# Miniprotein binders against q9ydz1, part 22

Target 1, 329 residues: q9ydz1
Amino acid sequence: MVQGLPGEFEDYLYRVIASLYRYAERLVVVDYPSSPTRRSIDLIVSLPGSRVVLIKAIYDASLISKKEVEELSAVANSLGVSAVIIAERMGREDLLTGVVYDRYGVNMVNLETFENFVSGREEVYVTRYKDIYTVSISSEKLREKRLEKGLSLGHLAYMLKTSRKSIYEYERGVMSPSVEKAEKLVDILGEEILEPIDILTSPRKPVSKRDFDKPEEALVGEKLLELGFKVSHAKRTVVDLVAGRSGEEGVGSRIMIVVKRSREGRERMMSRIMKGVKMGSILSSSLYAVVNREEKSLIKDIDYTKTIVKDVREFINDVSRGRVEENEE

## First folded at step 9 (miniprotein)

Design r26
Fold by ESMFold2-Fast, scan of step 9:
Structure r26 (fold): chain B 329 residues (1-329), chain A 95 residues (1-95)
Amino acid sequence: as target 1 above (329 residues)
Amino acid sequence: SPEELREAIERIYEAIRIVLEAFELEEQGRLEEAMEKYREAVRILEEVLKELEKVLPRIDSEEERKYVERVIEFLREAIELYLEFVEMLEKQLGE
């Protein structure tokens, strides 16, 4: 084990892991790349109810950039799984328990909030966006309770010392009240108007530039897009590409691909494949290594479990003909 | 310029789609047509590479310059790969 700057990050990661072991049915540690501030995903957990969550765990979220968070978001979105950032602070600001923060479109909570949510001990109702705290309400229940009490939009607005337009926008779900306004709404209409936040929802769609790495990666990515998969390219985790497609009838498929990265030795690629096997297992995803003819021979001489080795043409022909293999436990 | 970069990226993906067409032609046994598609894709990428190499010294932003440098490296590797596909088909057709 090595100490130094990485030791500080490992202490918090171990705290998060210890907490998650109490609630998770399965947990995989993603320790690639080795630098915590350059890694998009630290943990993958399977929670009761078949909920899979990609987790970024870092004490101070200001130490990761938009690139790490957008990759976390993109990977989760493409695979149809949840993503969350678990952190204690954002620069000079400590994260408050019971508050969901927005970090580049991904939900961010402190560890206590995450534990309270997954244990069912406490629901979350408060969101922080930029410098504004708002309370999650049910637009439908708000309108229902207002009408039940015989209050017009104007009467309720008067009682809250706000505009008729604000009440209308709350009831449309376009605007959420401040903590002060929400407290008054609860006093008048009852706590049933409050709506718990699911912190484990799929992240918002990332806005990112097209990244160029390997030509094989670009070819397989474009083919998967043609076939209706959601595709994300990755540089800050174990795999180079993830793809997912789901239908309402459960006709879904998940694919992860490892390609030899620029200036990467075979030993590093082999390490990523081995780590990818564990990642694929918890995500119920097929894992492919897309390699050239020379590399394919080398990899097949190494005993790999649950890794499908193809060159780029073999992969594209197989996926075009529906010959995608799923990883199973 | 941002406009030149967007056009360059569009042409790169045009070439990628042409290569995917070539793979399909190979599966159909239409090897001469597949080879011509690979050559067409190479021509497009060589033109884009030349244009981006010309623009690179005029980029003031470090972030944008590094991005274009990565695209140029990608183009060189893609051209090499597609030329390998051409060489493989030339050998096969010579049988």
Scores: ipSAE 0.683, ipTM 0.914, lowest interface PAE 1.1, mean pLDDT 85

Design r27
Fold by ESMFold2-Fast, scan of step 9:
Structure r27 (fold): chain B 329 residues (1-329), chain A 95 residues (1-95)
Amino acid sequence: as target 1 above (329 residues)
Amino acid sequence: SPEELEEAIERIYEAIRIVLEAFELEEQGRLEEAMEKYREAVRILEEVLKELEKVLPRIDSEEERKWVERVIEFLREAIELYLEFVEELEKQLGE
């Protein structure tokens, strides 16, 4: 052993992990691929209330691109789970505690904000979007309190030094007030007009070009889409495909698939499968390895790890007959 | 053009759906029909591959060129896989 000091990326990741151990019922570290700036997911946590969250943890969020965030978003959307980015800065700007930032459609907060939210210590009310800070309000409560106080749209607008149209749009939920305007609204109408932000929402999948990796992935993905699953291809995490289908209470069916990547050795694929087992467990997901006949012979022992080994035709035939869930429990 | 690339992607997924039909035909024991479907999918992919290889040198955008190069690599791998399916059925039908 030479040194006990991790690198900058490891230091922050370990800090986030230490914090999450205090609040999470279960935590899985996703350490694949090895480069933190190319990895879409760093952590998966199970929080009280059966909330599963995919987490990207990086000190400076400017070091990750749209590609990493879009994959995080897509995977979370397909599995019906939440996603969040935990970071301390965005380039030269430090993230403020109590503020939710937008990073390509995914909520981004600093670690203190995340801890305060999860612990129930402090609610979040402020969003930053496109360089503008706004305060989350309940449009319904705003209207009720305004009417209760006998104020017209114009009268309230005058008091706030804003337009009648702005108050109307606040009450429609089309616009959110600035911090300054929100403070004045609270002074006039009371803090009951404030609406806390749930930082752990499932992101909407961004529009992206179809990705072509392996023909087996395309066949599997297209069949799962045909069967009503939401499907995402992944290049920046342990698995190659994720799929989810809604059920009662939103849990439904989840499938994760590992396919041999181009120029990948069997040892590396086995490593991904083993990591996929841990990921599948916390996500309550079936894990499949789609392999050719030669590969199947060499990795048959992984069946005992709850990984279902199939070639592409076997997988397609099984899923077409509703058999994907039969091999788990 | 972006329109031509979008059309190419649509044709690739047409071939993929044809292969999924061939899988179902094989399960039904309809091996000759399955083989014809695999060959049809290969023909489509070979046409798309030929078209993309012709336009690749004319693409000015570096990002678009790299994306098309990845699509070409995918097409070569898909053609190889589907031809393996054809070969397996040819061997089986020749028994």
Scores: ipSAE 0.673, ipTM 0.908, lowest interface PAE 1.1, mean pLDDT 84

Design r28
Fold by ESMFold2-Fast, scan of step 9:
Structure r28 (fold): chain B 329 residues (1-329), chain A 95 residues (1-95)
Amino acid sequence: as target 1 above (329 residues)
Amino acid sequence: SPEELREAFERIYEAIRIVLEAFELEEQGRLEEAMEKYREAVRILEEVLKELEKVLPRIDSEEERKAVEEVIEFLREAIELYLEFVEELEKQLGE
């Protein structure tokens, strides 16, 4: 198999999908754009408890760039949902089961780790950041157990062959111990000091992406920002702009927008709108198609209950008057 | 340069906000004021476009040149869109 051939990526994606069907309440496959290495989101899953996760699934995470990951992060942040990368390797390095890796601020795990976490079979305690493995501990429980055993900061430091400052920083949550130090801490204080990692938390380095693709995107994006939404422009998924806002003022909490892309035919735009309907359903998001007046007549057969078709002025008027609402189902 | 692009984006956002104000004026039936705002936004974008087109041939960095080319393309599309808004209002006002 040559690097970048579709069959290679399809095989792994299908393996991930088959795995997730056992645990997800709902699953949507995002198959746009068609190139897996240029696509920021591959799957959206709804887990028990109404937890929604945007997933990038690729066997080798080195095949995606910062651009794909930043868009995944930005979309997740704007919609107020979780994001994760599921991969088996990063170039020459295989991802270890039970370890959370950092890829441009997004949590990255192998499929086995994701399955074990979601199923509740095994907790995750280890992170890998810039070639360093550290263990997640509860600062409060560490201090509590140390005091319970009558150990001073210096005494515990001596036992671990580390500094008093290191123990102090562990207890403040400023620093996490290495695997070796954590093993010694557990031997002395008990495993209750370990704190499971939630691999599905928000991206660690949330970004807001305000790139200029189309003038219509810039206008609607600025209006949504003015109204207090978190907004991100997208180039590497089915929608062109996403927005989210907490609370209610007659406007829904999540909005997704499709705009005709450069050199895009009607058929491709319609395909993106149809895929956007599926995304909107799982994300409880309103879906807008922002089109010019000529384009509006060409998509008259669209289901207006699931997609709201407007020109840019009509859209801005609607959101200004609080007419946007999230779609259920 | 990064500073030139930052200044360009600041002026572009200024023009975008002026257009949003023009949309509000149109909703209020204040069509002549809306047209003036669209023309003001076009003037700002045309100035930015001319400045970027003038410096583009002097950019040695391939990455920086690509970034400026993308902004120029955006500006051309935005100017065209805003001029369409002006044309629609001119027709409504009998021009």
Scores: ipSAE 0.598, ipTM 0.881, lowest interface PAE 1.7, mean pLDDT 84

Design r29
Fold by ESMFold2-Fast, scan of step 9:
Structure r29 (fold): chain B 329 residues (1-329), chain A 95 residues (1-95)
Amino acid sequence: as target 1 above (329 residues)
Amino acid sequence: SPEELREAWERIYEAIRIVLEAFELEEQGRLEEAMEKYREAVRILEEVLKELEKVLPRIDSEEERKAVEMVIEFLREAIELYLEFVEELEKQLGE
């Protein structure tokens, strides 16, 4: 498997898709934009327990930039869903199985690690950050087991050949031990101190992107923010805006919006709308096309039962009055 | 500079909020007040546009220059849109 040739990106994506079909209840392929290195999201999967995950899949993660990862992160946070990057290498370094890597606040794992986690075959305990490997531990269990053994902070530190302050910071959850020190901790206190990592978490460093391309996006985005939605602008996927708001008992509202992009023809806009319908289905999101009079003529043939068509003032008036609903037949 | 672009976007957001107020006034049938709000938003955006056009020739960084050019393009499109809203209201109010 060598990256950089036409079809190599498609081969790896297909390998990931084939693996995910064994575990996912639903799967949507996001094939827009067509270039894998410009695309922020490749797959959306629904896993058992109604867990929805946005996935970026690329053999060599060094081929994507901060722009792609930040958009993946922002979209996931706005919709209240999980995000993960599945990759085999980062430039000259191969990703190790059983290790979670940090990529701009998004968890990155190899395919084997992902499969082992979702199948329940193997828990993940090791994180890599800036060339340092650390082991996830339960601060509460560490302290509990240390006290059960009658060990002071200093005694345990002496046994591990580390500082008293290091043990204290482990027990506060501020610092995680190296693999070597974690092995010694397990030998002394037992494996109950280990805490598995949930690789399917919300991104840790969400950035609110208000770098709008169109004035209609800015008006819609600002109104939704005013109404308490989390909003992200997107340039590297099917939709232009995503918004989410928490509801009672965890059932919230999700909105996705398509706006005509610069130099975009009818065929491309219609294609994005149709792909947006599939994304909306798996995300339980309403889909809006915000259009002007000229653009209405371009999308006259769209299935209005799946896509709610509004001009910018109609949309803002509707959401202001609590009419954020799918247009039923 | 990144600071100048941040200041520009803060003023753009101010104009956007004024336009959102105008939409609400228009929905209430308060067309003359809505028109005044659209004109106020246009005045803010035209001032921001003028300031960015003045600094653009002094930018040596190609990356920063492209960023400023994108904001200028956004401003021109926003001004055009808001002026279209004004024109529609002038037609409704004209006898």
Scores: ipSAE 0.649, ipTM 0.897, lowest interface PAE 1.3, mean pLDDT 85

Design r3
Fold by ESMFold2-Fast, scan of step 9:
Structure r3 (fold): chain B 329 residues (1-329), chain A 95 residues (1-95)
Amino acid sequence: as target 1 above (329 residues)
Amino acid sequence: SPEELREAMERIYEAIRIVLEAFELEMQGRLEEAMEKYREAVRILEEVLKELEKVLPRIDSEEERKAVERVIEFLREAIELYLEFVEELEKQLGE
């Protein structure tokens, strides 16, 4: 029943949990796999306004690789939910409060920035990409304020010590000014030109990888793709497949699937299924265990009211006929 | 090579689509046609497996070698699974 002993990595996760508990309507801890550097998702939170966010929480983001971030991104895209990385450092660099960083197409902020954003205390305006800081501006308000002051593109460019083309591109929204140029723009045109950043956006990468480990995963995944679902294979979290399809009121169907992994014993599979029940609840997702005759003996102690147990052919028949269970008690 | 592995994966996905067609035939009670489709998918996968096993010893990159080994393992498990589907249908047709 215990989620493990606190260590250096778990101490930071506990700090994040304690902070988010104050703002979240619901919170689920994804404590699988046990190694923090191999987990793609640590927390799932439901925020006011029915915003669901997948969170990776790690003190130093340099300790996770592209594989973990790409899986976080793919799962979020498939489910139609937001993703964010909460961290304090990236190697030798501390993350600045009020700045959103890019890590493989996922927004990364420190805990203070996340709390300030979700509480409404402070807006975020600054993005860091590589070594460049840029400021979010409203292209429409920039143009409006420039014209109100009787300034041509050339006049404003001269005042900022930049090119006419740069001002044109700012007003088209294809380019964002540096901090120095944004400060000058605010001095000339007023703070109304600034546009807050929504840090809880969907990841910028499309779902692309069909990296299935088991033939059952491949059959289920391909069938769900044929039916118009966005599908992601997962190796670094509780479930093996995640699928979502848009419908009325945002998401029409969400499906999560557990399949026995290579060299996995009964205890680990049962643990993943039990954690998957909690994950499915906060995501409003159906949870399936796709099993064969041998694997049924491993999961005989499961609560079948919260997990739908099928073999691969039964699952494909059900989804082909539109028989997706709503997972309601 | 990466291109040869891509072509192998395309043939694997073709076999997967054939198995999905077999499931549809089974749902329609067309069991003999479904069994033929499973056998067709197995033949494709066995051919791909044979080709990959022959090139494996010639791969210089350790990371490429591990990738091909993972695909070979997948193929062996898929062939076993599809043959189980054939066996189940043979039993049904014999009753």
Scores: ipSAE 0.624, ipTM 0.895, lowest interface PAE 1.5, mean pLDDT 85

Design r30
Fold by ESMFold2-Fast, scan of step 9:
Structure r30 (fold): chain B 329 residues (1-329), chain A 95 residues (1-95)
Amino acid sequence: as target 1 above (329 residues)
Amino acid sequence: SPEELREAMERIYEAIRIVLEAFELEEQGRLEEAMEKYREAVRILEEVLKELEKVLPRIDSEEERKAVERIIEFLREAIELYLEFVEELEKQLGE
């Protein structure tokens, strides 16, 4: 099914791209690897307010596995950027407009919800998690409005056909009401009790990826971890490693690394480096190619102003002295 | 078992840290100490490789077998890389 429908996957991706052109300040298409179901990141966008978002775009989110979503999550977490999945359905269920869904700790919305959110036309208030829909409310405003109306916990509970304990837990912020109960709460107390959801948050349960394919990746990854970077190995995108570290004023350092993959020729490695330059630009990230002495000959024609070429020991020694963070000329 | 695989990975990361120490020693011009650290890391990885090769035929889970096969491939490449570091230092020291 997946293999027999390449045009259908591309049609949806192009629909998402066309939509994003209207809202994004910058947009980069990540077209590697070629297979949409094996790719963890499809798009990177820069939105007003300096918000950078990694996007996975697929019509049916059931066609991607935990592996793709965990890598999307890990890369976003390491770089300190947001991640979202844009999809229209999950198997046999269509995604409802105005609802944010959970897919392995990453927010998932349909395209209409994404457009309404980024354009400011409509806020999102409803979350779906494990077959239950709940409405985001401000516990503080709920209590204030209840008291302003002269309602006791018991009186409000009676009006909602729920328990006194449920109202208490709503006001403590440990429980969110169903759509039905939230509609009744709004009818009684006003819409000010609703709390909009930011759909472009960091992943909720980020996973650090340390499943390195190459010994150079392992050495680089461990050294960067030792120096306080958040590091993730990547197999389903252009680069092999991503790393990020917070700065004094919240401004962080970002590093992306390309390592020659097994059986990879010059053409494929240079293609990944060129695509990595575009990713680095939108992510404000340094791009490194970690190569051996022989491999340096294969990439001698690359623009070294946009890609820093090092062997593994040279890279480790430079980063140990802060040279990676304080880009030398 | 998954626990045995975790133990193998811990030993692999130990060897990686030893190689990072060797890089630091090499930068300080302490070439004989760096070479000894590379050899120590190789010894650890060779032992892990030998252990994983012995258990591979006894693995019933296809998913676990594929994971062990990937680790074996990583180990072979890492040993080869670290031995190249040793060879470079042997040349530098006049061997």
Scores: ipSAE 0.634, ipTM 0.899, lowest interface PAE 1.4, mean pLDDT 85

Design r31
Fold by ESMFold2-Fast, scan of step 9:
Structure r31 (fold): chain B 329 residues (1-329), chain A 95 residues (1-95)
Amino acid sequence: as target 1 above (329 residues)
Amino acid sequence: SPEELREAIRRIYEAIRIVLEAFELEEQGRLEEAMEKYREAVRILEEVLKELEKVLPRIDSEEERKAVERLIEFLREAIELYLEFVEELEKQLGE
């Protein structure tokens, strides 16, 4: 894939950071790996109302592949947090303000749309999926307003030059109208039938990631799955494994794990651990470094109050007995 | 074949679950039973490794070839790790 112009990735990322700084309670910059087109997550923000969002920020979304987006989606799904891609274009096409696009199951919007949404200035009503534009409507309000005006399904269908079945499907919530049909519906029934879209939902398409990089990851991942966690293996961010589990009334557990990667030296592993501490704090996640005897020599200087160092058996015993420590700032 | 790859992955996860059972047996002080579970997991992974090594030269698809190569490397590392668990328990039981 094509890299952007020199400095263009950094300039756009800074624009996004400046915007988010105005609205976020906390913001963490994820600058690992160093290549923007190989990185799955660029930013993590905490918004008012305890909303945590994983953000991929790139001027042209065509420069990232399915691998980056699927990892963003999987990590967000595992942690039970929101994910969004913020971009200005997709190859030769500019993203339209007020439209939510689908990129491999993740919501994608331009920066202006994101700012308008989080500030409360403008709602979003239009989605695009595979070149089809649809408008979000309230099925209940549609039916209510139709009946209030004394219109049968057939009468409304006639006025819209569509089928009775289409109106029925709109009122069932199975089908969303095109922009043209939605404009006509608003003209007849009023704007109250429109329903705003929450752009910060969890990724729509569930992502299952079982990837075999290291045997320690496979053992840890399988144990966490057995205990009811949603688990994702990661190669394009700071940590190697992410797990989350819902608890009573929204209280849950989150675990992030760092394992030494192939051909990785001490400096890189230490850097990932330090960045992982910041990620753990904003995500309310425990951070583990799962290491063998040889690898312990690489991390002897870490702050053990912020990172829990275990071998694979120690880790599995800890999580099996519910002894997961949460790292806090 | 895709069916053979799917079966290999299923057996790998079977071995992983056996190792997790061995960890629990170790926690209970049932060291000889744990050691036998580690050996059972190694046996399964050795069988899968042998099967994938035989299939690898016959694979025409680049995508499938790379997937099998990754699994072979994973299997070699997993076998080595599980044998280390066996060795540690042998030392405890022998000393």
Scores: ipSAE 0.581, ipTM 0.882, lowest interface PAE 1.6, mean pLDDT 84

Design r32
Fold by ESMFold2-Fast, scan of step 9:
Structure r32 (fold): chain B 329 residues (1-329), chain A 95 residues (1-95)
Amino acid sequence: as target 1 above (329 residues)
Amino acid sequence: SPEELREAIERLYEAIRIVLEAFELEEQGRLEEAMEKYREAVRILEEVLKELEKVLPRIDSEEERKAVERVIEYLREAIELYLEFVEELEKQLGE
């Protein structure tokens, strides 16, 4: 199977990075695993307004599977941050500028749409789900403008050549009009009824799966769940486990954990830890390395100040006592 | 089979919860009770391992065989880890 040459993936990723440098306050490139089609997260950006976004960037989104998108979604949900896919194609279909697509519960847009949105140049109003295009409207403004013009639900329905129930559901916010109906609504009630879409929302329906590779991961994951954290296992990025929980003052606790993977050498684990330090910084997350005694001695001597090195019992004791340290870099 | 694999995974998580209980007992200084909990978790995992090893040669599907092999590998690693907890505690108690 031809999935594109390595240079083609790198060229598109570079285009996205170059664009994001114009708008992002901070940017971290996630280059693990090395294969773009196996990687769930390519970029993490901090945008104005303290918005942190996990980004998957790939020219053709059909080249990634549900597994990559589900992990992107789960990690974002556990950390309480936004996620988006930036792509130009979905198989045989080109993504249209100004349209938000749904891919397994994650918003997907082309690069031009993303640039227009973050720059404030153009708002997004159109969503595509499967083969259906709908327009985002403000239910409250729709009702307000309808009443202002003295129109009953039935009168407006007649003018739109639709049912009274459809107008009622638009005003409840449970249904969005087609492009044709939205155009007619704007003609009658004015453009103020249109509501911009925030393309940088948290994923809607993440599925959490318990699929731990190591017994240490399983123990840590179950303990964090007992303590009220949202926990996600990761296999397609730098870290092995991600957890998040809201604080009493509204301040969130975020934890990322690296565990030695099967048949993984020390050098590769160290590389993941170093990359995890950068991720922890932009995500304001604690980074833990859960290791055995031999690994603890060697790893701690190299980079212990930026990574909290613990064995599994030490980690569980720390989180049980409410001791979670933020990544200081 | 898928049903046998599901039961194995459920028992695996039962053992995980028992080990987490043992950690709490150990923190309370209840070392003998903690050690018995670790041994209980090991017994559960050993039983599950034997059941899956018995089933493995009869699996016709390559995909299902690989899935069971992955769980067997996990069980062996978990048993080794839990036995290390037992050994550390035995040394502390003078056993």
Scores: ipSAE 0.574, ipTM 0.869, lowest interface PAE 1.5, mean pLDDT 84

Design r33
Fold by ESMFold2-Fast, scan of step 9:
Structure r33 (fold): chain B 329 residues (1-329), chain A 95 residues (1-95)
Amino acid sequence: as target 1 above (329 residues)
Amino acid sequence: SPEELREAIERFYEAIRIVLEAFELEEQGRLEEAMEKYREAVRILEEVLKELEKVLPRIDSEEERKAVERVIEFLRDAIELYLEFVEELEKQLGE
């Protein structure tokens, strides 16, 4: 048994934390579940400009599966916050600085790219998707510059040695040019057609997961969906359900819910609630513990955590009447 | 099999909607109507459970069998929860 030495996963996480310390206004470490390859979220940061980002940090992104990334994506989408994966490699391939990679609809960058972006030192223009490198362009400016120079779709296609349909799809934003084609486009139309990538964007492919573990989760999830919330079930982080909805006059509502998991003891549930309090604070989210009558007595003494304790009927009645609170306000 | 599973899922969500209606009735003090809705949801889930248990031995794929077994366990947990709601209302109504 080795004591006091961090493992490979902990070493990289510490490097990411040390880097983020320089830029983040607030930082929360999500250390649940304990296995880094089974955890969907490692860090939550608040950056200048009120940007909240869910971060998965792992040296080799091939060690996490679609399940972890889809949950990261779904949680971020439901809460209306950004998500990013910070990694150095993907199996046998090292991630290049200045390139944003797609992993199941979530942006993935190396640590140097992330630092350069958040510090404002360097913009990102290159995306890699399915082994192809493409350059980010402004579809609107591409069309404007083409028309300004009196070029038809066919004429520009001829000059680029590509199809008329390709130019059309570039101008629709459906397709991005290769590095070679982008260089030719810049030569013809000017560099103003290039568009910096915001690596801290919302996930591109939101997944609706209704694979509930408990009947209480199904009732809560369906009611929140009926009320217009975006809802995600979670199995690989501290909370079991997350939900978000835009309020009237721009006031949003965010809800995180902890439900007792199968065979879960008091200590494990209390640990998840305590970690959920930290997550709720940085996310400006209310935190509910949905428990049965017997369990309610078990956790009544945690008033100091600001966790709202309800049984499933009490919870559903509260949200039906619009009694949703944001903890940061 | 796929058609039977789809029908089972549809009936499950019908039961959930009935339970949500029962919550509203209970909040309004309409306790006898709420109790009948919980009982109706239980009846639907018991029927679905019985149909899935009948199909389970016919499944050759171990992966598919495990998936159906998980659904059966979930349905049993849901029935137990809804029966607890019925029991609470029976005590309140003196039944």
Scores: ipSAE 0.589, ipTM 0.872, lowest interface PAE 1.7, mean pLDDT 84

